VHH binders against Integrator complex subunit 15 (IntS15). Designs and how they scored, part 1

All scores and structures are predictions.

Target 1, 373 residues: Integrator complex subunit 15 (IntS15), of Drosophila melanogaster (Fruit fly) (q9vpf9)
Amino acid sequence: MSMSIDSNKLLLRKGDMKLDNYPTCAVEALTRLETLIASRNKQNMVMQIISEFIFLERTPKDGDVRKSQALPISQMNLFQEFQLIIALIEYFSRPGRDATRNAIFLSLFGSHLTPQRSKLLSRLISTAVSGSVAPLLSSAGTWMQQVGCKTPLSLEVAQNIVSDFISYSRKTPEQLKQLPMVGPHFAANFMVAVADLYLNEQRSPTLNPPPDALLDTITEWMMENPTLCQASQQPLVLPAGAIAMPFTTPLAGLLRWVVLAPLVSNRSAYSNLHLSLLRALQQLVSSGESTALPSQDLMQIVKSLQSYCARLAESKTDPQADAAYQKCMERFAQAVQIALSSNCITNQIQLLCLLESLPPHKLMKIVIEAHKK
Unless a header shows other numbers, all headers, positions and changes below count from the first letter of the chain; Kabat numbers aren't used for antibody chains.
F is the ipSAE of ESMFold2-Fast. E and O are both the ipSAE of ESMFold2, at different seeds. Each is the mean of both directions, binder to target and target to binder. V2 is 0.75 times the mean of E and O plus 0.25 times the DockQ between their complexes.
[cut] stands for letters that were removed.
The coordinates of atoms that the task and the answers printed are left out; those that the model quotes come from them. Centres of patches stay.

## First folded at step 1 (VHH)

Design a1 (framework vhh_nb_b201)
Fold by ESMFold2-Fast, scan of step 1:
Structure a1 (fold): chain B 373 residues (1-373), chain A 119 residues (1-119)
Amino acid sequence: as target 1 above (373 residues)
Amino acid sequence: QVQLQESGGGLVQAGGSLRLSCAASGRTFSSYAMGWYRQAPGKEREFVATISSGGSTYYADSVKGRFTISRDNAKNTVYLQMNSLKPEDTAVYYCAKDLYYSGTYFDYWGQGTQVTVSS
């Protein structure tokens, strides 16, 4: 299809958008996006404005232009990147409609995310955490929900937060400790992302283990803010033909991580996290929330344990005598008992059948028998 | 306006492999996240896999480890390599563009390609 002439282009003043006057051109572009963002038919115009005036990306003109058009190159120097971060913080802190800010944030850091934009996003979010910039963190949390909390984009954001605030600090900064109060959706989605990120540690030695400070921080968050385990994703009206991605609650993600943690670590920080999750699960019972722990998440834990037991069988190791398996099953049985007693699980019969396929564990056998009738 | 054309479907035995292609017309799709979806007989449409503009991938649990999504921006084409196929993979496969530049909401433009896996 040929490019459509956008009549709104005639409303743009050329003098307002000089690339040599940064970050003024980025601020002006952000303001103009407010009038374009609501229209699906203007999305190409939105992307062009973002690329050219906000991120200063350009298609190389030297050589084969056909080859280079798919890979825009950044023209920003380090000081301009700093200026953009400040401009974005100021912009997202201004009074306005949450839906508009969220849509603009998604357009800035969605499917057009280059390595440079990814680095800028990570620095932007870390700066917002440091400054407790609640409106920006709200948009970032919604962004993580929209792109998927377990996607590489969200995992990279989570990894950078761990690096910036936890990995090299003896004391976790107060801003990170208060994150659940300042940006609850971001905190909730961050927990989903880190749980998935470090779940890979249990099957691969290439990922550095999570710092105890990270586990302790999440434990404190869950103990003081149990509603984070139920963090409801914003209800979105989907356009015709669009499909919503499956959502993972912080409780479900963290529970899978902590139950499987004994396979790679015996650190007490995991035990403390486990106890905080059991309290959160019990709170789910008390509040009547039935969807925070979907049965498919519990079934995925069973699948992971089945794979582990298959490897033990290859080495002729008895799962009943394996300390790691016994610890996993103890934690899992405790969580399953609370969930089953609370009628919080769909497809209970299928789940019970899968649990029975695991090598026997004393507590799990008691739990299964209690709910088999 | 923009059209997506799927191809590469067919009949294959369980354990076999197929490679699906989706060609985009009229636009450089390198700026969009692209995804694959499927609809099995008597089932609702479900997500299969997505690939970001930068090449980052995400898969449904049912296909993770068996399917690989990739893209060739020079050819405006996205691919789905399907290995270790199972009868339950039988479906019409559709490719779609990210609607909100978010990687999670997609529009359908393609007509789909049929994949049948026999036991």
Scores: ipSAE 0.000, ipTM 0.253, lowest interface PAE 15.9, mean pLDDT 77

Design a10 (framework vhh_nb_b201; at its last look DockQ between E and O 0.02; V2 from the best seeds 0.00; counts 0 for: pae O 19.4 > 2, SAP .7 > .668, placed apart)
Fold by ESMFold2-Fast, scan of step 1:
Structure a10 (fold): chain B 373 residues (1-373), chain A 120 residues (1-120)
Amino acid sequence: as target 1 above (373 residues)
Amino acid sequence: QVQLQESGGGLVQAGGSLRLSCAASGFTFSNYAMGWYRQAPGKEREFVATISRGGSTYYADSVKGRFTISRDNAKNTVYLQMNSLKPEDTAVYYCAKGPLWFGESPFDYWGQGTQVTVSS
């Protein structure tokens, strides 16, 4: 709240942009943004300050491109990018209100990221994971929720975490073991995103299992942190005027993993993950939570199993593939039983009809019969 | 506080029968699913049978048609009738108090177990 807002912007724009002053000018800009970001009518000024003093962006002047077709280009060298990451880690580690930190993070990285800012965001988050920077990871989790955990932006962040910490690891990396305790909301949203990348027929014509180290990491997280699937950002900490995205849990995506896994893998970690998911779902049902596992998510798993059964019928019966289907149905029936016991499933009749359309399974038949009305 | 006490194990010849009993205390028995699991020497604990609060039963394929699980809510007891026993049925049999689901995933509360040995 300052009558000198325009003067503050003008002062920053006239500031010395020498290499020696970076990242000092970015830190000063972040401080000024704390006042400006509370005013909805100053978003253009906020965006311009971020572009000029934090990311050092300029619109290209050379070439035959129309002004409206030109994309801003960062003038930062690799050293300045490193300096900015350190400055942002330090800034988000300072005492302050969650709402202000989240508003600034959303203003820096928004929903319409340039490739340069997207690359820097990924590096920033990986650095925060390595350094266990809880406030920054909290803001990153809020950002993932706001842009959508299954969007290309969130998937890119998830893929970079996999690349940086998982791809060359033989065991669960120590840095990742602490993540559910340091940044539970980010860890939960990371699981939503990464669950969408593997064992998902919409992403690949073949069911590609996750890397072993990723599966082991998520399995350990779920076994050690029973409430992790419930971690979500409260709407009250989003900036004024932000569109609240629906709350989501990793439960549905991870359930798809454990249900479909027998079709492509025999790893015992899926059994441990399945048990942890059943325990998490039971706790949600016992606490009166009605949104633990929506019927539409269960119906999507039915469609995946129907697709597999159709392919199996075309290929004629394979005893090994049939056994795999039985394991899929066993795990699915246990989760369905808990979900239906909540008495909070919408479109229950439609869900039961879809479940009946699957090739019969002894446990699923008992579950369906218990809930027919 | 939850206590599960198994009995009825012993040595029996192949093709024989045994009936296991599990006396439960420390919880409202009729409100919970009950089950039987077994562990053979050097192997992981495996599912055998479960019975829901409503009396629905579910069995592992290896015992279907040979074993029968039942419950008596008045006596707070669950039973496992084992017929046509095979040497591969040799294991320590554990009674388990179930959560809100039943099936092959393990239960959280176990008894001390009772040894069943089937000679060839």
Scores: ipSAE 0.081, ipTM 0.587, lowest interface PAE 4.6, mean pLDDT 81
Fold by ESMFold2, look of step 2:
Structure a10 (fold): chain B 373 residues (1-373), chain A 120 residues (1-120)
Amino acid sequence: as target 1 above (373 residues)
Amino acid sequence: QVQLQESGGGLVQAGGSLRLSCAASGFTFSNYAMGWYRQAPGKEREFVATISRGGSTYYADSVKGRFTISRDNAKNTVYLQMNSLKPEDTAVYYCAKGPLWFGESPFDYWGQGTQVTVSS
């Protein structure tokens, strides 16, 4: 008896938590989840364990809540939040069992995040970027693909990285430089998300260019890592029976930046980025990837160019004589030529008709005529 | 050591209501999540509802909105209020002790069961 753990006293201690001992119950919960998460019959318990023991949440009782109040209520203080971040960094830094690690990450953060969980996720990823925590960043890359790189969840993470490393003095862009080496899949997915935040009239009524330091960072990534866009194609490591969501390359969003940039900026970095994008597009086509430039993304570029031309008409300026417009169309035509020659765009004839709706440009006219059949 | 005793089952007509009770002993009840499972003839046991030690509840989709789990820590008892009963709710209902912070699976501890029969 004296040589064994008293079961009743251990149970009582398990129920009692001190601020200094958190996050021990979360770490044990993570260990238990590894066994439970593969079972179809235990998914409800998995969610309850995560809510109660990892995030210290209370869910309102059924029948006593309105629809808008069904979300869990956090009981975690700021010190416990910090302790959880550190424990999750340690947990996700462990080598091995990538499918299990990814399944746990997705169970914690995969859908329907409370505001508190979303805040914790952003801080976790920012910490992993600063610390070059490759296994965690691999799981974060898988997470971004599974939830979608352009969803509010992913865009919030991207915004927080920009805030932490570009906008505030706490961290510097230099800490981002190793990200393509440490977590190439996450870096590619981050580029998809951040490209959606800037020079995108679906997100803002004004064509807002990226911060100069962000542009320079992305340009350097693309120049120094010629296969980075192909990292989006890496197969996901998920548990048996799980379905991988479609990947997304950063090419379309970054193309929008370089095509629209002459309308708002003279920075030479866009010329370097454009060249890197053409090389990346050619490599992706040569590797057999067939969905590099979705037609929806190309239509966004056309809409922005149409809006600009409407403003030129108000000032009685001929678009064909406007140097900014001509530069936009030159870059656009070069990318479209590569995409059309690969036959990687659905509804090719409809795209060509849409492109003809823009004021004429010499190279674009040649590209259209070569492929209009 | 651990003992779970279900009661409150019986025969009811479709659309009727029953309340199941589960008296627990042999452990510190307030430290554990509690749950209800059921097993229809020829089927595997299936999840019905759980309640955490902090009172958070979760339900199977097939019973959501009709069943309510609750607990009384002073009486070491968990309840399942079943409303709008359907013939497909006919099963033996088992009370189950939830997971520990360390070391135990909720599937390892449940009672003898109580029969619920809902007439067509």
Scores: ipSAE 0.000, ipTM 0.132, lowest interface PAE 18.4, mean pLDDT 79
Fold by ESMFold2 at other seeds, look of step 2:
Structure a10 (fold): chain B 373 residues (1-373), chain A 120 residues (1-120)
Amino acid sequence: as target 1 above (373 residues)
Amino acid sequence: QVQLQESGGGLVQAGGSLRLSCAASGFTFSNYAMGWYRQAPGKEREFVATISRGGSTYYADSVKGRFTISRDNAKNTVYLQMNSLKPEDTAVYYCAKGPLWFGESPFDYWGQGTQVTVSS
């Protein structure tokens, strides 16, 4: 009996065998995992196979680290990482059930990911964008919602896309321009994440504007794809018993961009984005979605405007004489009016009270008075 | 589909030799590690030997120094040369394609087996 147990341990512990047939062992593992995941009783086996055969990881040995706190150690070299990316692109391109693809994607790239897996995920997604690989991007969109669009994992992916396609890219932008058509759920979730990276004092003590090319791309997406914000609201396709995490639309984050932009930029693209956001708000209101603008996000805008006004007070500048502040408030009042007229803001009374704390603005005062009955 | 066909088994006197062959088809043979396992009457299947795609070999302690695994990628064949055979080596010998799945049926990547009987 002991010799039979040793044969399974020998295969598991002989890394030379895994390394000798890579990436083929990863491809075989992927095809077999579909059956194992359906069982649900084999989740620990699934995770062990993923770790050892797909990501070529080993368990850390004795040392200063408690066993339960040890992270797997990658033994994958750079060439094997490239081989795995290609194998995953091919795997997710095959015909199959969306629920199965999503289950496998979430098993590979869970909510607490090693730095090595997170780096590989970012490269995988960038490759899928370049290749317009719709099934993989669909699973990536589901993944982003399940782990949260504003978590460090999602923000890393978003930042990597900005780096690859905006900041340092000499590649044609056509695949990025068409992303809303190829992977609308992923594009919407990417916008939630990237909106959180810029013009957001929760993330940085300074109001850092988005790169010009990113702003132009997002503006074009919103202008040319009027249902894109609704794509983030589509029901998830998950295995039975899985818990769907709440969706988030990009509207609040992008509104923060256009309202705060006059403080840091004069680019005309923000005017076009603002108009497209007002139109998207009107369409979403018609569809009956009641949480399009979470009050928490709108309160962040107010806090940034309060900080700016404090600086104006230090320089003895009248807010009515400051063109940037007036433009911020004009855009904000227009968006708030549309949202309030349809009751699509949560905690409406709290927001209105906070808006009254800002220096007076003619349109905003009218909006507040009309809705504080 | 993966197919593994063992041959070369039979009856042999203790101290004798046999060479087992496993012809493989349905996959790119040179990309895979190959192995041999055995199952004696009334016992569980046990590991005997493996050979990596790069030619590295590993053996169970009970056969080390007596058995030699080898492969011929041109013929899609893996071999097990068994020398100094003992009655305890009596078993059905199975060819296997790596990697093997924990808890999966072994017959997804296993041959039909060939009987080796070592008499005293």
Scores: ipSAE 0.000, ipTM 0.112, lowest interface PAE 19.4, mean pLDDT 80
ESMFold2 (binder alone), look of step 2: mean pLDDT 84; pTM 0.856

Design a11 (framework vhh_3k1k_2)
Fold by ESMFold2-Fast, scan of step 1:
Structure a11 (fold): chain B 373 residues (1-373), chain A 121 residues (1-121)
Amino acid sequence: as target 1 above (373 residues)
Amino acid sequence: QVQLVESGGALVQPGGSLRLSCAASGFTFDDYAMRWYRQAPGKEREWVAGISWNSGSISYEDSVKGRFTISRDDARNTVYLQMNSLKPEDTAVYYCARESYTYGFLAFDYWGQGTQVTVSS
């Protein structure tokens, strides 16, 4: 049988959808996308096939809607949505090339994300977590890094995992205990996203404070899997010509979150998370890892503390008398001491200079003096 | 507010060298991957080189690999393209771009105005 690609033979006719052949047309489309994804000049065809035969979307006519407000209208009923979730779980569980699966996942959810596609993505990932579908979680993790772990898309994924598995739990959910082993890259990128989600709480006025179960879950993951804190720095199997969005380690994101946590909360769960991060950092530094914690991430913490101190100055409050600032600086000094102890920090002189610009703190002064010159 | 300004383009003889610079402002430069593209008269823009936010990942188009080197100086918010062993076919306007993902594919939030490189004897 001839396997040569022909764009006319690969196109599914709109009439095929009227034969009530769903989800067969979606499965066939996914198979054909494997060939089309390999051809860079056919990206528009890929998106059209996804819209028409996988998500059953119809684009509004020209002139019917303002272009800035034109959205594809989904024709999927609830049963078809269920069928698509099952079809995608089965598809991503098949043996095959990681690069192809990742490119297809990015095409499905990295473009034309309507409210319905966002809902389907959330349901798909939660189903994969519940079912320990490792290949799908691997593609989801790669997708989060490709679109950016701190972008609204990745933050929504993180928020949905918290909602689905954590929000009503009193301790680490059983389904999440194995996640670092089943989908390490997804677990790592989830931690990056959730740290940014709660650190930037002011941008989401409807966001409740993080549950203790979330902090405990991440603490347990970090204590049992210290190497997980570096997972998002590992090379990704990316589509040809793609470059990963900025790397942010779970360690860097989580550290910034726990160091700044005293500004909004005095919960012991944050102290436990902080200690687990110091342990992970110590193990990475002791192994000679040159990129364990980039100085840029530490400098971002300094900038946040400078902003806080500027607000204290407005109220004529001495930072040395402010309990929240003192606790932040204590946690920060402990992390900086460990990071600098192995001389693996780039731009160390610039970092030390920036740290000296902060209002004085006893432990931080000792750390700075120990590492000068 | 976000600006990318390319410089360093010039007329050079075949076999010559040039260093292009892209000065960035209005965003946290060290959080973004940066790319160089070029466009010859009557042709579409083509990718030349890319560098990740931490310089851990660097990639080149096959026709320039071994001749061009991309680098960044985060202290100066600048990306560089060192071009060696220049050929007439390298003649193009060179553009700097900040990387993003849009519509399921790699896209660019911001582009510079470009700098003209001409390789002629």
Scores: ipSAE 0.000, ipTM 0.103, lowest interface PAE 21.3, mean pLDDT 76

Design a12 (framework vhh_7sr4_2)
Fold by ESMFold2-Fast, scan of step 1:
Structure a12 (fold): chain B 373 residues (1-373), chain A 120 residues (1-120)
Amino acid sequence: as target 1 above (373 residues)
Amino acid sequence: EVKLVESGGGLVQPGGSLRLSCAASGFTFSDYAMGWYRQTPGKQRDLVADITSGGITKYGDSVKGRFTISRDNTKNTVYLQMNSLKPEDTAVYYCAAHIPTRYSWEYDYWGQGTQVTVSS
């Protein structure tokens, strides 16, 4: 009852908030959320405070109940957006309070983002990478895990980082090179997202390789940080009662890169990345790590190879004589052997049956026969 | 481990009724919003109904007045009572759990889905 009265006082005062009081009202709102975020019966109030005092959004009164896709409309000008980014950087830079910060970050940037909040999130994260703001990057990593690292939301964040630090940059910035040390959880989840964007027929009808600088950056990250893939598996610091989304690792996506790369590229970085992935797979030897290589992701690699072999057949080329196919299968067989031996693959039997449908390869045949029991 | 197990789907004639159930485990059920979504082949998932931890309900426009969502916190189960079923209601129905720190029509945890077919 008393909490409802206190909350009503805050809401009744919204008419007193002025544009010339920004970003003070946003900072005050962030502080107020620290108390309210723990209360289950105040979640609608938390959402309203975020919308009205932080993002200055106007929400449709009746449309939201009837239209599940109705989104708030931001009234922020460019100067206010800049002020908010600075305020959020300052807020998330403070030491301690990780569970509260993660709860607030998840409330600010939930799974149903408006285009305006999505743009602000991308700018916020790019600013945090540039400034090496470790606590904010930690919260962003948790956010990516909770919304899903391969969802459109996480992919947009990943694409914006690639644009800001790779595509439009003459040299890879030192801050991006140091990202695995500053924000390992964010770096690992970024690799999950970015791996899904390239060398993936589900995202493009052609196997488009990543930009050279991106490949080189990720290869160096993996070579210099052998436990980086495990950063995505660490328990998330969440508020009491919240459930962590199942972890995912960048291993499956990056394995797809190195296995399919010989079909489109001869760059030596893929060989270095492949060796780093085999090392990472060996590090995941505990019996709980079977989700590190979901069979569905590996079956997508098989489908891409089947498509390639169909094209070879049209050209009357024997896959056993095709150097690219042989290199793909050699890398795939090595990774599957280590993963099966390390108990890193989910639904092993279905995958082995599907692998048998590929044109014969000497090492892969040995791996399949060894693990049929 | 979070588990959502759906039941009650099947084949029904137009004008008929079905009651879907979703048994939840691995979390404090009473603290979370629950929902039902449906998907037709080639289409995105659409909100059918959701219910907050406090019992506040919301429905998709196409099912208002025909479907009723409810929950039993003692049994960790959410229900969807579907009345006056139409051929257009044919879809795979998914149970979903929403964590209280997120504000989205989409949910973080999904069941395997249960097929509902409305035909003669």
Scores: ipSAE 0.000, ipTM 0.125, lowest interface PAE 19.6, mean pLDDT 79

